# VH-VL binders against q9h9l3: the designs that were tried, part 109

Target 1, 176 residues: q9h9l3
Amino acid sequence: PRKMVAIDCEMVGTGPKGHVSSLARCSIVNYNGDVLYDEYILPPCHIVDYRTRWSGIRKQHMVNATPFKIARGQILKILTGKIVVGHAIHNDFKALQYFHPKSLTRDTSHIPPLNRKADCPENATMSLKHLTKKLLNRDIQVGKSGHSSVEDAQATMELYKLVEVEWEEHLARNPP

## First folded at step 7 (VH-VL)

Design oc2 (framework fv_unasnemab)
Fold by ESMFold2-Fast, scan of step 7:
Structure oc2 (fold): chain C 176 residues (1-176), chain A 123 residues (1-123), chain B 107 residues (1-107)
Amino acid sequence: as target 1 above (176 residues)
Amino acid sequence: EVQLVESGGGLVQPGRSLRLSCTASGFTFGDYAMDWVRQAPGKGLEWVAEIRSKAYGGTTYYAESVKGRFTISRDDSKSIVYLQMNSLRTEDTALYYCTRDLGYWESYYFDYWGKGTTVTVSS
Amino acid sequence: DIQMTQSPSSVSASVGDRVTITCRASQSISKYLNWYQQKPGKAPKLLIYDASSLQSGVPSRFSGSGSGTDFTLTISSLQPEDFASYFCQQYYSYPLTFGGGTKVEME
């Protein structure tokens, strides 16, 4: 099959009231959890709210950040034609202004067998932190200094591996 | 058609609590962010709090002067937004307006206001 | 917090006069500024949004301009119903803040 990668993005607030989510960091890991891409990204609009508690992004990270247009090109080159794993991945694709085929997308927030293994309702949307603690016995997103998109991407890939065989067989029999 | 009617104001002593209500009609209440704006007697306008629609997470925002003391909430089934005011101070004395906010588009403004409800905090 | 400084605090004017009110933000707020009119005993009414966009039903004698830190509301030919208080308001970031207001009074 196609190669598989996992992605996680951090967003900052731009636009009025800081309500627009703009890409400010992206991490991509391969099947084994090795980092393929990890860059701070400079939004084209002024940053109103760094959302540092969640994003981990501060003013100093923007000084040498890759401009959005250039970063987007690099990221899309990595994602195109691959199976892309993420958690609530529609938010990442929206921030990238990118459409990835549903047949090549795996969202760990919408995989019923994964919730079942975690003793959660199959159709509930569970957080990455909860699933990682329950199924991998690992604490991620600890503290109030912001999240690591590398850590989140690695956890997401490991979670998918727990159901990969079962879910790929399901998708082969029930194509989207 | 669009109406906002505030209630719950009154005279209270410092340190006490009041809950304000704003009943909305004439529009799809759940689609809009709602705000409270106050005006002290003879003074200007001061924004107090906002609650976004549930489509945008129902997130709440507060002015620094009221953080930790005031709580904004909403009941979409009744088309009511509330302002729970605790640990009231004399400087909270004002006419309190309920406003409709276009919180889900790029243009954010208060297009409809109620007539207000008066809160007087004195000993 | 973004402080909005409005001037003048009051102005005396006659019907037919051009009236200008200014609003200055303590930091750049792009175009994210609204103007409201308030008549005695009444709730405020939206006049202008996004610094220069006229709200539906508002007379064309009202106009707004500016971006960044400096903004102006202009009434090209003052009418009797325009004697009121005017407030600017930024929505660039929370907390939302208003200017101190300008009272337009009959000369």
Scores: ipSAE 0.206, ipTM 0.701, lowest interface PAE 5.4, mean pLDDT 91

Design oc3 (framework fv_unasnemab)
Fold by ESMFold2-Fast, scan of step 7:
Structure oc3 (fold): chain C 176 residues (1-176), chain A 124 residues (1-124), chain B 107 residues (1-107)
Amino acid sequence: as target 1 above (176 residues)
Amino acid sequence: EVQLVESGGGLVQPGRSLRLSCTASGFTFGDYAMDWVRQAPGKGLEWVAEIRSKAYGGTTYYAESVKGRFTISRDDSKSIVYLQMNSLRTEDTALYYCTRGYSEWYDTGAFDIWGKGTTVTVSS
Amino acid sequence: DIQMTQSPSSVSASVGDRVTITCRASQSISKYLNWYQQKPGKAPKLLIYDASSLQSGVPSRFSGSGSGTDFTLTISSLQPEDFASYFCQQYYSYPLTFGGGTKVEME
């Protein structure tokens, strides 16, 4: 019943030797998987490492990318007051420099019933690719051209929907 | 309790291979880079290799002395980091420590958690 | 590669003494420097991160300072458990590098 969205971000390497992870793309989908937001984002610092194998980001994507400060404002307006679903979502929130309430956050990398359904140890951190293959019988993040944050956000929402009823009941009994 | 436990060390002849494992518990393993640091008997500390988290692309870095011979990898589902050591030399003899490295979460590169180490002796 | 030069290599001190250890980087590393303590037969323990931040659980007699190329670790009043080796480490760039270490011995 609460409004719910799923998010996935792509990061590039900035700072000395590319040590720092900076937001370079963000995708947000609604409960049905429709895209609400999908923009390339220009980091305020020089990009040292595009991390293209994973991020899918190339120099061409940065030419007309939305500056970080503007993109952040747009993204936060979408997330505020909603249940936000993600996979290892704290990394996305860190890249956004944003605090989202724990009570409205759902991290598919830390939902024991989801791991159980996938025949994985309940406290293990499973990759989005692995859970999607086991539970949805779909291959995501294929090839060497990088990940699609839209595809990842959609998969993340579908994974959450598999355990939504039982997990929301658990959270109601055990508030975070 | 946050803990790292190394295993796989032993006595091996020059030119052979050995695989070290490090099992992590008590923290969100996937949020951290993991590193290997070695210490030859009676000597100082030498950084060997690092593997970054998935959010940072899972990139790997190596000391020049081991580049091309050692491979660092991780299995986030099991909370294990590995160090595959090929073409071992007597100079690789050391106590090998597993360390928790850079956190994208806290933006710090300090090695704040160390295992007790596993001993690798390369001798004929 | 960034070379870390640590001095002195050893120092003899008595309980209650003020001990100062220095570390010099071959190029500027901003504040990306950590200090570790290692006791015989034990794994190293983080004391100070980011040049001056005290790690949780570490006694306040330990302090760090510096930025750029020159860094200092100070033990204001040496205790018996502080006789150990100390290492600085830069994480500004790969490869990560440690100083040669300073052994603090009982006089």
Scores: ipSAE 0.000, ipTM 0.470, lowest interface PAE 17.6, mean pLDDT 88

Design oc4 (framework fv_unasnemab)
Fold by ESMFold2-Fast, scan of step 7:
Structure oc4 (fold): chain C 176 residues (1-176), chain A 123 residues (1-123), chain B 107 residues (1-107)
Amino acid sequence: as target 1 above (176 residues)
Amino acid sequence: EVQLVESGGGLVQPGRSLRLSCTASGFTFGDYAMDWVRQAPGKGLEWVAEIRSKAYGGTTYYAESVKGRFTISRDDSKSIVYLQMNSLRTEDTALYYCTRSDWYGYETPFDYWGKGTTVTVSS
Amino acid sequence: DIQMTQSPSSVSASVGDRVTITCRASQSISKYLNWYQQKPGKAPKLLIYDASSLQSGVPSRFSGSGSGTDFTLTISSLQPEDFASYFCQQYYSYPLTFGGGTKVEME
């Protein structure tokens, strides 16, 4: 296959009332699910809300975290020119302040054949947890300690591989 | 070629309802958030409402001046976005534009606009 | 809500002039600001996005600068087709808000 990676980011709340989502962790895996990148990232702005229930991020993780500017450079070096798979990947790209070419982007929350395979409405937005349980018979995001971005990136790549042939053929005939 | 065509405007009495439509062509409609922006005669621009793509929950947002009275919705199979306007007031009189904004959660500018449809609320 | 204060409300200028239009946000919006041009009877056109990025097809005499609360649109050498109204817009938070507009008129 063309060089392909899957990404999952964790965000913390910055800005007014913690409503701005700022990058605080990024995990990237290759086609086989091997980890290429996994770092805690220090936002340039004051963290108002760690969102720990979902992000798994705590103050201790910020002590030796990679500054945003440096982390962003490292991450973009990995993503550039590759097919990037994610779930609701717009959140990840927004947090990275990065525009990845649409033709090289695959969003598992917006692939109709994947929803169809899961017996879900084709144009509904299904959670990564639901799709992973339904299609891979695996429970992810278990417990109260926050999500693992590595686990989420690995699950996302496996989900995409279930529809890869069909979806790549569709995209070749119907370029975005 | 990207095209947005608004329709449904007209003259209505205060307290009545009107439904605007915007038909899109030349792009993958379902990938974009769609917005309504209005302009009162001789005045500036006022953002009215946005609807996100279904992939991102179809979440809706409204300006405070229209909240509870206006409802934005979309039909991706027809490439149409709607604005249902209830309890119309004279201050809702404006040219209503349709524009596209967000692509897959990217914050994109309003890069394409329709010509607008005129709504006049008068007794 | 974030208020966008745009100044001046109007400016009289001649072809070849440098024109500067300012937008001030009531709170920091980082770089999340766009500039639009609108001619009489027509829909707005995007000129600049993300405070300083020039939209494809827009002449290089247009430039944007600023971050945080203070933003500027500059037309380095005004041309006849540039007599129009200009609007800034923040997209940092909902509700999205526009500046009041600046009308660039011929002297």
Scores: ipSAE 0.000, ipTM 0.484, lowest interface PAE 15.0, mean pLDDT 87

Design oc5 (framework fv_unasnemab)
Fold by ESMFold2-Fast, scan of step 7:
Structure oc5 (fold): chain C 176 residues (1-176), chain A 123 residues (1-123), chain B 107 residues (1-107)
Amino acid sequence: as target 1 above (176 residues)
Amino acid sequence: EVQLVESGGGLVQPGRSLRLSCTASGFTFGDYAMDWVRQAPGKGLEWVAEIRSKAYGGTTYYAESVKGRFTISRDDSKSIVYLQMNSLRTEDTALYYCTRYGDSWYYEGMDVWGKGTTVTVSS
Amino acid sequence: DIQMTQSPSSVSASVGDRVTITCRASQSISKYLNWYQQKPGKAPKLLIYDASSLQSGVPSRFSGSGSGTDFTLTISSLQPEDFASYFCQQYYSYPLTFGGGTKVEME
């Protein structure tokens, strides 16, 4: 297939009130779901809130984590020139301080045919968990240990593959 | 019901002091950051100060216009937040609102406001 | 300090109109922006937090969008109770700062 990867990032809270979302883990998988990258990432700023229930990140994960500047360079080398699939992917790109071309970006939270297959309103923004359960009959983000960014990236790629042919044809006729 | 009740406002001369109080009820006061926001007559909103919850170190923050003159503090056992205003200036004249701010990364914004207490600084 | 510039200062509109209010930050604030509604003689009410998340109990005709420096509040079909002042507010860094406000008035 065309060079295509799926990404999911986990963020921790830094800055005032822990409201700045700083990259703390990134997982990237290829078209078949094989892991290309999965590293804990050390933010340059003090972590105020690990957001563990959602991120799955704990203090011990930071001990040997890759510093942000190094991790960012590694990640960008994987993403550049590829079609990048994600769910609400603008959050991931923001955490990476990176702008990916819109023409090479696929956001599974904004693909009307995908919602249609799930019997959801075409204009609604559905969660990754809902779409994965409805269309793939798989429960993700289960338990109190936080989300697995690998699991989320894999689910995101599989969801995109359900509408890939239809959506790529749409984009060819209606370039973003 | 969740509510905030401000008190302590009044008419004062420039250079004097006032202490505002805000009594909270209907929620676990100690879990929230508390803010003071003021509004001069016919003007917009101006954030004045914040005190974070004990879980976030009870740290305090101030607008530059009041830094060094105003002190925010809290008494969690009484569910009261205070604003001690020293060296008052005519430009401090405003309606002062007490507001609750979320003290969790996912809970945002000033979602509960009192009715405000009026402070007039005039000779 | 981060300055928040709101536009327009006032807008005249009729019931059923689509109203758009813009807020611009002097530097990137990511998504850390709230919108508040204030009626005359009343305290402000939180409408939208995190740039686009609708507060519980707020009608679906209100929506927010934007990230970085440019943000928009939209009222899709103005109702009589929506004639009020609207304020954006950043919480990316201290001091917290509000926009100058937009008054939505009856045409």
Scores: ipSAE 0.000, ipTM 0.458, lowest interface PAE 18.2, mean pLDDT 87

Design od (framework fv_nivolumab)
Fold by ESMFold2-Fast, scan of step 7:
Structure od (fold): chain C 176 residues (1-176), chain A 122 residues (1-122), chain B 107 residues (1-107)
Amino acid sequence: as target 1 above (176 residues)
Amino acid sequence: QVQLVESGGGVVQPGRSLRLDCKASGFTFSDYWMHWVRQAPGKGLEWVAVIWEDGSNTYYADSVKGRFTISRDNSKNTLFLQMNSLRAEDTAVYYCARGSYDYLTSGYFDYWGQGTLVTVSS
Amino acid sequence: EIVLTQSPATLSLSPGERATLSCRASQSVSDYLAWYQQKPGQAPRLLIYDASNRATGIPARFSGSGSGTDFTLTISSLEPEDFAVYYCQQYSYWPLTFGQGTKVEIK
């Protein structure tokens, strides 16, 4: 049995017209929702767009932020060899410039039984906010001042736990 | 073994079009950003274009914007560069290059094809 | 765009000598800098990435150092196969840019 963690990242816009999504915060929680990692991360590129309404990132957070290469090393040490749960997790891995094995990856935006429990079409990609409200009766990402990656990672783990037994059995019979 | 093989180069008149292909093998093509880099005879390297792993986004050097189109077919492990309105200054060896797994900046190029020569002359 | 200036343009050295190649960026590129080797008629070959990490299969005599705006590629003891053109490349900002190259030639 492998250990399990949940991850959520916040990205800011860098590069031409802010088109590139660069890692600016990462939160990782364990199976019980305890925080293992939560740091603001300084992108190596100039920040064009903080995307504050969604990311919650402001200029003040960059003053003491951990440089990207150092943060990446710390994060990858936590993720390596573990089952990693996330919501639309490929965006997080992309921002981390990291390839996590598909057999150890769990994406709550692509788990048919989870959508079924939420009375949503099995193949639809539902937002973390919607699934959390429907299944956990909890409002996350409230307001217009940005999201908490800790809150999002905790909600993601709790959502996965609702289908864990069923989904792990499915994956054992149908390995990716 | 990772291999990238370019084809489609040749001699073409100014104002005409040419398409370059790059066939990939030995790795999961759909996991990587792919680039075109060119080199004019006796000159240095110039980055031309990039395409994301799923084809969802592209970016171009200012010198080729509006004239060149990068595309890919992941089912065939093939990268393309459609070159329209060719100019004498587009004369170069065109290299297909695999981007590192660095999605923030596309990164460095860990594997290159051998290149295909495009000569634009009358 | 970021301009990378390589110096010197040409290094004339003998086998066994140390080669030191410089690359200077017009603004900070952090440590997002790579070095490539190119021999006549061949594609470039990755030597160093992230300023100081040696690529797979590259001999220990090649080393990279620096951060920000000033970078160095060092070849501790030149072998005959090391006489080639070397390019630095930044990947901190779009568009991706290369230096103009340093030719290491036999004396």
Scores: ipSAE 0.006, ipTM 0.483, lowest interface PAE 13.6, mean pLDDT 88

Design od1 (framework fv_nivolumab)
Fold by ESMFold2-Fast, scan of step 7:
Structure od1 (fold): chain C 176 residues (1-176), chain A 121 residues (1-121), chain B 107 residues (1-107)
Amino acid sequence: as target 1 above (176 residues)
Amino acid sequence: QVQLVESGGGVVQPGRSLRLDCKASGFTFSDYWMHWVRQAPGKGLEWVAVIWEDGSNTYYADSVKGRFTISRDNSKNTLFLQMNSLRAEDTAVYYCAKDYLGYSYEPFDYWGQGTLVTVSS
Amino acid sequence: EIVLTQSPATLSLSPGERATLSCRASQSVSDYLAWYQQKPGQAPRLLIYDASNRATGIPARFSGSGSGTDFTLTISSLEPEDFAVYYCQQYSYWPLTFGQGTKVEIK
């Protein structure tokens, strides 16, 4: 059967002065918000900047982290053939070095009806935190210890469910 | 094991109302999206409406928007279709149908046997 | 809305023959296509989902293939109980839509 999942990734800085974003954690949840995957991932390159205040990733998380090549294989096995929901999901796919079919991709940062429900301009790119607070009355990404990719993936799925019927109809008439 | 039983069909005049019920058994009703699908005499299948597992959202075919209301009572394992302002073109056998996996955009693994609604003067 | 066109409208065959039924979508539905069988006076029965997966209890003689816009249901060797109307359905996009059906009749 076809399934729908939501993904959220955390990236750390690698390369010169940490300007390259490398995958360091990935969380995937199913339609009901149950966790299907949640692993810390060891980048193949030296970590220059943990970006801890955003990523929540620290040196201790890397000790037993799954190497990138192995983690990527596990993640792609879960994503293949499914509708994948994310927020600014192009960043996650880029970090995974993966191309997911546009017809099966749903980006909650680029769904005009979702912004409309939040009383925001349809063309604006709103943060996951803002949309979740406005539409679900829930605070995510709270505190100074970094974000929870599980929490973010769960919120992303719940946001998509608010516009799912309307947006799927739109995509049928306007294929990407 | 899994059963869906429709009731409430009959003959009604144009402009009148009718309510259809669908009693479910053999599965956890509150975990599944439920649909109504109709079939006019000698014609093909037409999807009518869907309701999410907790009743929080509904969606309708353009042909019935504003006239039909889908609802459910999870405590009674029952799905409803309230049909108002009925027209001759609403004449059909109405089936309730269960979503295959209990989340979005799946085929229908179980159907009721249907109930006939005839709208005529 | 996605329009599904089934062909032929009627297929006249004898028991033991191979039946090939086509369903064409007005635009890509990926592999989110199901096939149903309906006999007179009965509700539809799910045969195939996700273009090629047999539903529980469906005999091996039924197979589905295709993706995108062109789909095929094949019955390798018709049994007497297989003479019925067959419908394809897409569930890639809302609203959900069905083809108009192909009637498989005994010759």
Scores: ipSAE 0.006, ipTM 0.475, lowest interface PAE 15.5, mean pLDDT 87

Design od2 (framework fv_nivolumab)
Fold by ESMFold2-Fast, scan of step 7:
Structure od2 (fold): chain C 176 residues (1-176), chain A 122 residues (1-122), chain B 107 residues (1-107)
Amino acid sequence: as target 1 above (176 residues)
Amino acid sequence: QVQLVESGGGVVQPGRSLRLDCKASGFTFSDYWMHWVRQAPGKGLEWVAVIWEDGSNTYYADSVKGRFTISRDNSKNTLFLQMNSLRAEDTAVYYCAREYSFGYDTYYFDYWGQGTLVTVSS
Amino acid sequence: EIVLTQSPATLSLSPGERATLSCRASQSVSDYLAWYQQKPGQAPRLLIYDASNRATGIPARFSGSGSGTDFTLTISSLEPEDFAVYYCQQYSYWPLTFGQGTKVEIK
């Protein structure tokens, strides 16, 4: 069996009017929810918009942040060869400038059995906050100071565990 | 027009120190990440160290960490490698290499110097 | 660290023949792989980057292919100047690593 990890990244706005999303924090947890990686990451470009209400990132976090190039290498070392779980994970991979094999990727925003358990259409995309509340009876992303990428990664792993056996069997029969 | 010229190689005894220089010309040196790569006689290439365009960050191979220091002087278009506590296994041709520059992602080496031989021998 | 394994260690061919060189990574490096040519007493020269893109000035007879863990460098018809050692290099992970090299020599 392959090892499994869950990832969640926080992005800040760079470029004109802060439209470009640049990686500013990454958290990775193992199957049991233990933190394997959690670092603030210095974007290559000037930060125009910290998006603090969503990212939780402030200027102070950038002072000793790991440069993007170095952080990317560390993160990819953890992810490569493992099953990687995330929510709307394409955004995280885009920020990392990374292509993870689809066969080893699990996106909790696009797993039909999770939507079924949440009483939603199988093709609908639900937010991590809503899935966590409906299925785990837990409120995450509470307050106005931004999201915790550790909390989000942990919740994502727990959500995947609810359907892991069923979904892995489905993928074995229907490879992506 | 891009040129990288290494110097400072020679024969040194184990435990001693040596400094290598790499003089760059034909491009804006301060825009590029620079690397040192070595090659033991008759062997393959081994990456040694990198330094950011402004000198603000460095990273090293485990085999040289704590013994070697990479640095640069952008006003002189010169890259340096300070090698301390030299061992027989450090015997190699040392190449200065320029990394292709695009954003802050890591890339390949588009230009190399001719190399300078360091022999660690009693 | 990522280990790159090149095969064969030595490839003995005549001018005009096709050369096919393999590079395998211990884990996926996506398409962040380059190929270099090195002649005796000379520095390496960039041939291919991002697995399949030819560097400026490199003849069309050189081509690269592959992604993930399996990569190939092909020289469609060997010229006398192509007899050299070829190295693959990954830049997906720190530390940067090279394969051990494949020597293409005259038969």
Scores: ipSAE 0.000, ipTM 0.478, lowest interface PAE 15.4, mean pLDDT 87

Design od3 (framework fv_nivolumab)
Fold by ESMFold2-Fast, scan of step 7:
Structure od3 (fold): chain C 176 residues (1-176), chain A 122 residues (1-122), chain B 107 residues (1-107)
Amino acid sequence: as target 1 above (176 residues)
Amino acid sequence: QVQLVESGGGVVQPGRSLRLDCKASGFTFSDYWMHWVRQAPGKGLEWVAVIWEDGSNTYYADSVKGRFTISRDNSKNTLFLQMNSLRAEDTAVYYCAKGLYESYFGSAFDIWGQGTLVTVSS
Amino acid sequence: EIVLTQSPATLSLSPGERATLSCRASQSVSDYLAWYQQKPGQAPRLLIYDASNRATGIPARFSGSGSGTDFTLTISSLEPEDFAVYYCQQYSYWPLTFGQGTKVEIK
């Protein structure tokens, strides 16, 4: 009965020595993989480390980026009341400074049946890249220019759909 | 300069009502989730309720659900807790607490009020 | 609801000694765990959030570690002002819950 979306965020380093992770891009897709939201986001603090190798964020992306407070309001309106799918999604929620109900959260890095289908240990945290290659026969996060949060969100939704029926039945019997 | 000040505590008979106020200063009140946390004499901390930065959503502990109402007035930088049908078990120091991050990450509390004592005396 | 169990209930130590406090969750809370210090007659004070991040103004002698179900707060060398009650708190699930507290007292 609830609508479902997938999310992926990119973070840059702010604060002392760039150790604070601040939101710099967010992508949200619907069940079919259509983009609902994709914006570069300007942190309120000075960016110390763009973490470009992983984030794909460069100074040029910040020029017309949406201010954090505005972007965050837009994002949370999309997420509220929906089942939200992500990979290591606690990092995304921290960057958003947001708590989403556990009963409506699905983390593809912690779904044992998904690891089993990929011939991986059920208790291991497998990367999105590895699971996508194993189960969807598709390469993501290719090259040295950083990750595409749209591509990552789309892959995450497709991975969840492989175990959706089994996992939703498990959650109904074993509520979190 | 950043502070929260509670008021409205006192002695009240079982079954009656009491309202607590929490006045915020030194930060942009409208950017943060706000919480109430209580502590019975000689006991530990118990989370009571939360309200979103714009008042659009609230959640309550089961022990107070249906009896307590959390609300806020951003124009006055004030948080409220309306307590109805009070029981002896509601006797506690009540703290208002600010969520750590701007709006929606108000789950750890970086700023606390001094607390106000509510005694429900039979 | 998530139950947080703190151990020991009481630590009796002298100034200069190391204090190690444990908090265990009834199920995984990831790294959504905070630690607070409370002195008699005072409001709690945030020490650690997200399991290991020190809050603003908190001395370096305080550190947090752990993830999932097992968490530790360490005070490397106790100072007189550190004798207090310490609480852990999870924010992975509604309702938010606290441990029962560990009292660090003078031997």
Scores: ipSAE 0.005, ipTM 0.486, lowest interface PAE 14.1, mean pLDDT 87

